# VH-VL binders against q96il0, part 38

Target 1, 167 residues: q96il0
Amino acid sequence: APERGAERRDTAPSGVSRFCPPRKSCHDWIGPPDKYSNLRPVHFYIPENESPLEQKLRKLRQETQEWNQQFWANQNLTFSKEKEEFIHSRLKTKGLGLRTESGQKATLNAEEMADFYKEFLSKNFQKHMYYNRDWYKRNFAITFFMGKVALERIWNKLKQKQKKRSN

## First folded at step 17 (VH-VL)

Design P9
Fold by ESMFold2, fold request of step 18:
Structure P9 (fold): chain C 167 residues (1-167), chain A 120 residues (1-120), chain B 108 residues (1-108)
Amino acid sequence: as target 1 above (167 residues)
Amino acid sequence: QIQLVQSGAEVKKPGASVKVSCKASGYTFTEYYISWVRQAPGQGLEWMGWISAHESFTNYAQKLQGRVTMTTDTSTSTAYMELRSLRSDDTAVYYCARDQSYLPRGHDYWGQGTLVTVSS
Amino acid sequence: QAVLTQPPSVSVSPGQTASITCSGDKLGERFAYWYQQKPGQSPVLVMYEDSERPSGIPERFSASNSGNTATLTISGTQAMDEADYYCQAWKSSTAHRVFGGGTKLTVL
């Protein structure tokens, strides 16, 4: 699992950017990358007068985001685990230890690591095909609901015009 | 007709493992996930986890991670749940249920349940 | 970590309206589902997507989900509605399913 690190830097007092969510927002916003999935979450705005259809759209988008984040969090863990196992196996074949004389983790050069990357991609090809299919199906459903919300908004504007004309 | 048919009841000793099967029919097995849910005698439903039909994506309940393994066999349209290091409080009826569609439909079809008894 | 709390039992007379609640932090931000389980039987989905009714479920079943509470409502309650009822939702950030503790509905 990739970590952000423990250190917070403020080396330039006025020039250092501190990301934080807006204090008050009337719109969705995109947060920083998630530690485990490396995906940027959308923080959904919930208006006070949200229609039932708007609620369903928002909930479907939230569910899809969580589904996607969990998939990539699992894939990142699998990648890290298999990478370490590959390195360990190759170091053993060479008669080398898991750590250098300085105590740091031993590693392989870029050419040796290329074998790992090729094997990982080949092994996971089918998994990513099924993920892509499900991702497209979910995005199509979300787009369809967005269209339904847009039509609802047009209908509401038409009702407002009829009400004003009657007054 | 959509059906989920589970394997028969089992009696196990503490420390053993159990593997329950769930054979699906009447729908395209590879388009859905299977969830496993258990119910101890006189207790409520407890979600255990879910697995995609191609085994590309699994998600286990936190309390069961490390003890549970879910698998599938697409050639027979069958899902499996294995629970290891059994204890007496694992005595329950184990259900499989169809899960995860392109829309949030819940657990729309359930197996008949498999009673697993863990006794000395 | 997420907990869905239901009352252990609800009793109603035939023909009256039964209400079964399900409480959880931010539950109204997630889809809620309801299942009916009769003795010796598998659960049956009776409500999904907060308020949608599957084919074959009588129109007297309805549901809502707002704030921290989802509610299953059965109007004109009949003896055949005696069962245990479970709510279900997703946990935030983990894509896990969570069930409520269940509510026994008794029709006297």
Scores: ipSAE 0.614, ipTM 0.838, lowest interface PAE 1.1, mean pLDDT 84
Fold by OpenDDE, fold request of step 18:
Structure P9 (fold): chain C 167 residues (1-167), chain A 120 residues (1-120), chain B 108 residues (1-108)
Amino acid sequence: as target 1 above (167 residues)
Amino acid sequence: QIQLVQSGAEVKKPGASVKVSCKASGYTFTEYYISWVRQAPGQGLEWMGWISAHESFTNYAQKLQGRVTMTTDTSTSTAYMELRSLRSDDTAVYYCARDQSYLPRGHDYWGQGTLVTVSS
Amino acid sequence: QAVLTQPPSVSVSPGQTASITCSGDKLGERFAYWYQQKPGQSPVLVMYEDSERPSGIPERFSASNSGNTATLTISGTQAMDEADYYCQAWKSSTAHRVFGGGTKLTVL
């Protein structure tokens, strides 16, 4: 059995978003794209009277966001590495150097790069399928808790109205 | 009953590699992740990383990046953790643990642990 | 790296309430988990999602969070509760998990 070369599955380094929303903000903020995932993180607002259910929802959203950020950071890193390897391999096969006569990084044409993209997508098809499954399940759970929070808020508003009518 | 059964104790020399297995049973393997946690003698727990079923998603602790590889075999419901370039400070009990993929429920089931001793 | 800080040891008399704290930067933005480990045994999940109790864990175990501090509470502590306790949370802005340093609970 050919020794499946230990694919050095490098995980992307932890990017610390330096974006800090204003302290007096009463809404969610969208940060700049993360350096590794290219996804824009959401900074969730924390209300002063956050219910336990609202807190649970917020934390679930936060963890799901981080899970998603890490997945795409890893994918982008893998993509970049494999792309570079592909380019180098093809240039070598053509007897071309890694740099042009002008000193610029040698590139492949659009047709050659299309082959890379096709191969990459084919290779990662199952990976993306399972990612999508997990992503949908997470978002389904979040949506369910959003519904619960909405119902809780309605109920609390109704109770407050009844108390005001009885006084 | 849900069980995680790990491979036996290993003794390795510095610079060598070790591969620990974790066979899962009693649940649908593909619905969960496997996390790896180690514990040096007399020390606390250290999270090493996790892997999804079908190896679709791996996440390694930064300290172990480049030295650790996690894999799965869905046909046998087995997870593997390979640690390379072993050092004396890698001497620890290594645990596999089940982790939920969809909800943050922590590590609800653990293997019995595998002692890896790195000695010259 | 987000560090979770626990007291190294807590002592309690039988029948009394034990309290173990876990503090960390932005812990209030993450779920806390708690594990019990007895000597020579694998860890056991005792609390998840800040305050949820797994099936099979006694009702005397409870947990809460306030700000950046999670607290495990054991009411009516028994001799069998003597163990090391570890908190766990996700690292900020990463899908990594981190453990606290652990707390040795002694029942005197």
Scores: ipSAE 0.863, ipTM 0.946, lowest interface PAE 0.6, mean pLDDT 92
Fold by ESMFold2, fold request of step 18:
Parts: C-alpha cells; sequence; structure tokens
Structure P9 (fold): chain C 167 residues (1-167), chain A 120 residues (1-120), chain B 108 residues (1-108)
C-alpha cells in the first residue's frame, strides 16, 4: 500500500504537499492541528495482539481526546463570535465602519482588545475551572489504567521467563 | 440510593415550548453529566444531548441544535431540558439519564420518563 | 458512529442462546453499550465498556465488540428477558452518543 494517495493535489503556491498520515504505523502518531479545536490529534496504534485491558486504555484515551477536542472546538467558535461582536459594537460606538478605507477589516487598538480578553476570561473562569477538573479526573483514570497495563506486561514477561527456565 | 425523578406529563400545542425537570438524589450531582434521550411512540431511543452539572459543557444532537436548551440548578440538584418551536413529531417520552464525564460507564441511571404530547 | 444498525427482531425458545447484533463503521474501535427496555419502563443498562456487566445483571448476559459489529449474547434465555434491546456508541467524529434502532427479543 502507498504511503500517500495519488489523487491528492496540493495547490499551494510553494508546491509543498499537505501532511499525509502513514497508511500503516506501528506507533502512535500526532496529526496536524484540527481546524476547529486547534488541537493535534493522536492517532493510536492498534496492535494485533492487544489485551482487553490495553483495548480499554486505548478507547478511554481516544474518547478523552474527542471530548477535549469538542470542548475546545465549541470554545474557539464562541471566542471568535464574541470577539467579532465586541469589535463590531465598539466600532459602531466610535462611528467607524467594519472596513478601513483600504478595504482591510477594521479592528481595535491593543488597549481596547485587552478589555475584551479580560472580560472573556472573567466571564468564562468558572466554566474553564470545571472543564479543567473533568480533564484532570480523566487523566487520573487514564494514569490508573496505564499502571494496570504496566503491571499486566510485567506479569506476562515474568511468566514467559518462568516458562523459558522450565523448558 | 441513586434516583432521577422527572416532572409530570405535558400537553402542548405546535409552536409552544416545554421544559422538563429531572431532580437527582443519592449521589453528588456536580460530579456527573445529565443526558436527555427521547422516544417517540413505537420508536427507538434518540439521544438529544448532554450537560455537565456546572453547565461548563453542553453538547446537543445536530437535528435539535437551535431548538433545545439544557440547564442545571446545582442548589436543587435539578437538570432541565427545554424544547422550543414544538412540532407534532416531537411527541415522545423524554428521559433524563446520568452520564459519566470521565469513566466509560454509559447511562447507568434513568428517570421514569416524561410524556410530552404535541397536538392541536 | 452516525448510524448503528440492529435487526428489528430476534426470536428464541426458552433456554436457547440469543444473539443481537449492532453494526457500524469501525464500531470495534469504540466502547459499545447495551440497554434493555421492557414495555412501559425506562431503559436499563445491561452491558458497558463492550463486555462489562453492571452489578445486578445476570451472568447469562455477555457482549463483545470487534471490527464493525458489537454483539449482545443472552445464554439460557428466559421469558423475563423479552424486551427491546438498544446498542449505543460514542460517535467518533464528535462527542455525541448514538443509539441503534433497537431489536425486539421474543421468547417463544
Amino acid sequence: as target 1 above (167 residues)
Amino acid sequence: QIQLVQSGAEVKKPGASVKVSCKASGYTFTEYYISWVRQAPGQGLEWMGWISAHESFTNYAQKLQGRVTMTTDTSTSTAYMELRSLRSDDTAVYYCARDQSYLPRGHDYWGQGTLVTVSS
Amino acid sequence: QAVLTQPPSVSVSPGQTASITCSGDKLGERFAYWYQQKPGQSPVLVMYEDSERPSGIPERFSASNSGNTATLTISGTQAMDEADYYCQAWKSSTAHRVFGGGTKLTVL
């Protein structure tokens, strides 16, 4: 199987191709940033002889990643929408249009934009605190299962060594 | 013991809205999500969305986006689902269910269901 | 998983083993869940994390999930097992839950 699809075309001026994930890999790998969440997804390797415990760990990590990506995709859309609304309302108050005379999108100065960022962070403080709590609870559960997988692998290695010595 | 108790049946006209309540007891309300699931007469289960107890994360099914609002009141351990612009095909039993935000346990506890009938 | 496909009905005799399938693209890469619903009652979780059984669910209930198919298996089927059964999974491209269409299990 080829590493890259023949039907793909990169129309960028430089002629460089987009990232093309491996068709098959023996390792987890990190993809490009998701357009909506800006998070880089981990693409998990699925080994041929994965134990039930290893499957649970992989699926928990995958679901946690998707949960996190959906949260931040939602937050990024809300941030962008509220930012544009803030800029639009302040430009209207100043009697300015949405575009400069050159046709570029009008914006606010750094001090005015700092007001937006402060207001947004203050408004969303509790939301992000409870998101962080749930994120860390998920990571604690993942770490617990990683420990169980590590012990399972040690036990299997010791059993294999004992079988070798017995033969 | 864990229990989810929902508000009583409602009859609504098309174009109205309905708000169903779900009061939780027997567990720490703020540590879990609530999912809402509906079932039209003679039909299967349809997931509507979830909400975290502190309202920090809501996620709505695509077909209901714009018509549904889920909220909570942590002081009363109560979740709410409001469906607006009701249509006759919104006639269904509406369930709340506890959903785990950090363990893959599924919908382990369900409310008794609330029949919402949309008719002229 | 945008669509989870279940057979509309399954019939078994008492004591036989019933198998209810749930099909979806790459479903075996996700956790699958199973719910039982008797007429006029709320659904009850009977399997979670592909193959785990909640406390209070009889040992005759088991499940598996691989490839594109999850399967709920009820061994030694009893008349009280007659119900509708729904699979559920987490949709891979979003944090949405999706249910299968349901399977009516008849014990006759």
Scores: ipSAE 0.634, ipTM 0.840, lowest interface PAE 1.1, mean pLDDT 84
Fold by ESMFold2, fold request of step 18:
Structure P9 (fold): chain C 167 residues (1-167), chain A 120 residues (1-120), chain B 108 residues (1-108)
Amino acid sequence: as target 1 above (167 residues)
Amino acid sequence: QIQLVQSGAEVKKPGASVKVSCKASGYTFTEYYISWVRQAPGQGLEWMGWISAHESFTNYAQKLQGRVTMTTDTSTSTAYMELRSLRSDDTAVYYCARDQSYLPRGHDYWGQGTLVTVSS
Amino acid sequence: QAVLTQPPSVSVSPGQTASITCSGDKLGERFAYWYQQKPGQSPVLVMYEDSERPSGIPERFSASNSGNTATLTISGTQAMDEADYYCQAWKSSTAHRVFGGGTKLTVL
């Protein structure tokens, strides 16, 4: 399991049946979990009178989301491959087949699987540390753009107040 | 002065592998990613993938999955791109370019390019 | 999916305005980037973040990005502007970079 639970939702059964995004929304909205990353994408609302600076902030947030989704999609693929290899290796050393009598995939008990999870996290610890650094750096950049948007809005309010006084 | 200096031209046979190096200088290597871009003779630019300086995140173009490996060496500020199972249509100039920061600035610095020729 | 289409060539007279388009589905929802490549040389970034110009790029270069189309505009085109021009964008859902096919700008 990935270390960052806040950035990752529970693994859901494949496919949310009959997903229907809102047709008329003036807010960002959260979609169903992505099949590969297991993260819920934000679908960004695009205001009709978005300033160039507001557009840049939104695009930066979109790119950061896609960057994050790709990282976890890669990690999920690696996790799945290494889990299957671990199970296969341990079943083989125990002289067991890859399928049960019912045809289901054979697996290991909870204690054996805990060893896999510990090993996987240890191997990927440094990778996740550098991911966290990059994630925080991107969010600091987003915060900087948010500050610029806030200043732009303050300036627009001052200009609007100046217009009202001059008539 | 920011520079990306690549290894020299190479001639390879089909089925061989090639490893191109890209030495970075003039900036903090560990704060950026490196993208690899290739250009076949008379053709346009084709993005191959990118790698973070600490190798914590790689992202390969779908067309090249399974044949390409990108690595880095932070002690020498050098990125590497290895392409395996070479084919004649892999003949191209291979560029490294500085990529991704916490601001979306594109590929702002490029290496000089490395011609890789694959001939039978 | 995220295919970026550019005209193969554009010809302009010296001093005229050149426009090079880059079309892709919902391209205006992503950052667009532009690169210039002269024969035998590495590409050079000429526009980033849709409309920002790097230091050292002449002010006659400008760009826009809206809807499905990004446009690079070169006003007062000079002979030294003859080059291939490539657009680039972030491919949705995969965090991949995608280049357009390139446009040869000829100044006659």
Scores: ipSAE 0.635, ipTM 0.842, lowest interface PAE 1.1, mean pLDDT 84

Design P9
Fold by OpenDDE, fold request of step 18:
Structure P9 (fold): chain C 167 residues (1-167), chain A 120 residues (1-120), chain B 108 residues (1-108)
Amino acid sequence: as target 1 above (167 residues)
Amino acid sequence: QIQLVQSGAEVKKPGASVKVSCKASGYTFTEYYISWVRQAPGQGLEWMGWISAHESFTNYAQKLQGRVTMTTDTSTSTAYMELRSLRSDDTAVYYCARDQSYLPRGHDYWGQGTLVTVSS
Amino acid sequence: QAVLTQPPSVSVSPGQTASITCSGDKLGERFAYWYQQKPGQSPVLVMYEDSERPSGIPERFSASNSGNTATLTISGTQAMDEADYYCQAWKSSTAHRVFGGGTKLTVL
């Protein structure tokens, strides 16, 4: 059995988004791209009269967002490391140094890089497949709760209208 | 019945590595994550990290970054946790626990725990 | 680091209500979980998603999460409820899980 080299799967450091929405905002805000995941975080608005169901939905969305951020942070880190290793390996094979005569970082041509991308995508195909599965499951759950919240809001509006007609 | 069965107790020297196994049964292994939690003698619970069933996603506690590796074998529904460069303060009971992948249900099932003793 | 703080111990008389708190920055914005651990045993999930009970957990167990504090409440506390209780929540932005320091509940 080939010794599957223990790929040191380094997890990306946790980036704290420094973006703070205005305190008086009644809307969700989209922050700048995270430095590790490159995903834009959503800052969810918390209404003053948030229902338990709305709160549950919000918390679920937040957790899913954090889950997603961490996944892509890790993936981007892995990609960057493997890319660097590939470049170094290829340059070494060509008998080229890591730096050009001008002192610039040596680069590979587009064709060689295409090989890297193809290999990387192939290697990570299953990983992405399972990520997508879990992502869809999470979003399905979120969508389901969105529907419930929508129904709750409709029902509450109807009750309020009935109460106004009876008075 | 859902069960998580862990490997037996281990005694290790400082600087050594330990690998603990957790065999899952009674549910679809591939639909859940496995979290690892440790507890030093007389201390509280410490979350170590989690792994998806297909190793598509791992998340390790910052304190253990570089020393811990979590893996899975879907064919045997088994999760593994390897801790390297063991120290005396790594002496603890190590637990595997099931974690839901898409719902915030917490750790609903736990292994029986594996005592790892690090002694000179 | 988002630290969850619990009182180290809580004492209650049989039949009385026990309350265990878990405090953390913006804890109310996250789901809280509660675990019971008896000596020599694995932890058991007793509350999830702030206030939901798993199947098999008695109705005397309830929980809430608001502001910076999650609370586990055990009404009509029984001798069998004597255990260590741990809160847990996700750490903001890292998808890490964090446990509280634990609370020893003693039933006098």
Scores: ipSAE 0.863, ipTM 0.946, lowest interface PAE 0.6, mean pLDDT 92
Fold by OpenDDE, look of step 17:
Structure P9 (fold): chain C 167 residues (1-167), chain A 120 residues (1-120), chain B 108 residues (1-108)
Amino acid sequence: as target 1 above (167 residues)
Amino acid sequence: QIQLVQSGAEVKKPGASVKVSCKASGYTFTEYYISWVRQAPGQGLEWMGWISAHESFTNYAQKLQGRVTMTTDTSTSTAYMELRSLRSDDTAVYYCARDQSYLPRGHDYWGQGTLVTVSS
Amino acid sequence: QAVLTQPPSVSVSPGQTASITCSGDKLGERFAYWYQQKPGQSPVLVMYEDSERPSGIPERFSASNSGNTATLTISGTQAMDEADYYCQAWKSSTAHRVFGGGTKLTVL
């Protein structure tokens, strides 16, 4: 059995930039792209009169967001590492140094980099498939709860209208 | 019935590695994550990390980064946790637990635990 | 690391209501989970998603959240409820799971 080389899966450093919206915000905020995941975080507003169902939805969305952020942070780290290793390996094979005569970081041409991207995508294809599956399942659950919240809000509005008519 | 069955107790020397197995049964292995949790004698629970069934996603506790590796074998529905460079403070009962990937249901099923003793 | 803080011990008489708190930064933004652990046994999930009860868990177990505090409530506490209780939540930004320090519930 080929010794599956323990791929040191470098996990992204725990330092995902926490976008903090202004304390007085009454709306959801979208932050800038995170430096590791490159995903824009959403800060969810917490209403004073949040229903239990709304709270559940909010927390589910938050958890899914964090899951997604961590996945892409890890993936981007892996990508960056493998890209660097690829470049170094190719430069070495060409007998080129890591730096040009001008002191700039040596780069590969677009064709060589295309090979890297193709190989990387091929290697990570299954990983991305499973990610997509999990992402869709999570979003399906979120959508389901969004529907429930919408129905609850409609019902509450109808009850309020009835109460106003009875008075 | 859903079950997680772990490997037996291990005694290791400092600097050695240990690999604990967790065989899952009674559910679709590929639809869940496996989390690992340890508990030192007389101490609380410490989350170590989790892995998706297809190894598509891993997340390790920062404290254990570089020393822990989690893997799965989907053909046998088995999860593995390897801890390297063992120290005396790694002496603990190690648990595998099922973690739902799609819904926030926590660790709903647990293994029986594996005692790992690190002694000189 | 966001630390979940629990009281180290809670004592209650049989038939009385036990309350175990779990406090943490931004816990109000995350789901809380509760685990029961008896001596020499694996932990058992007793509450999930702040207030949901798994199948097989008695109705005397309930949970709530208020602000950054989660509370496990055991009404009509029985001798069999004597155990260590741990809260758990997701750590912000890292998707890590974090446990509280645990609470030993003693039924006097």
Scores: ipSAE 0.850, ipTM 0.942, lowest interface PAE 0.6, mean pLDDT 92

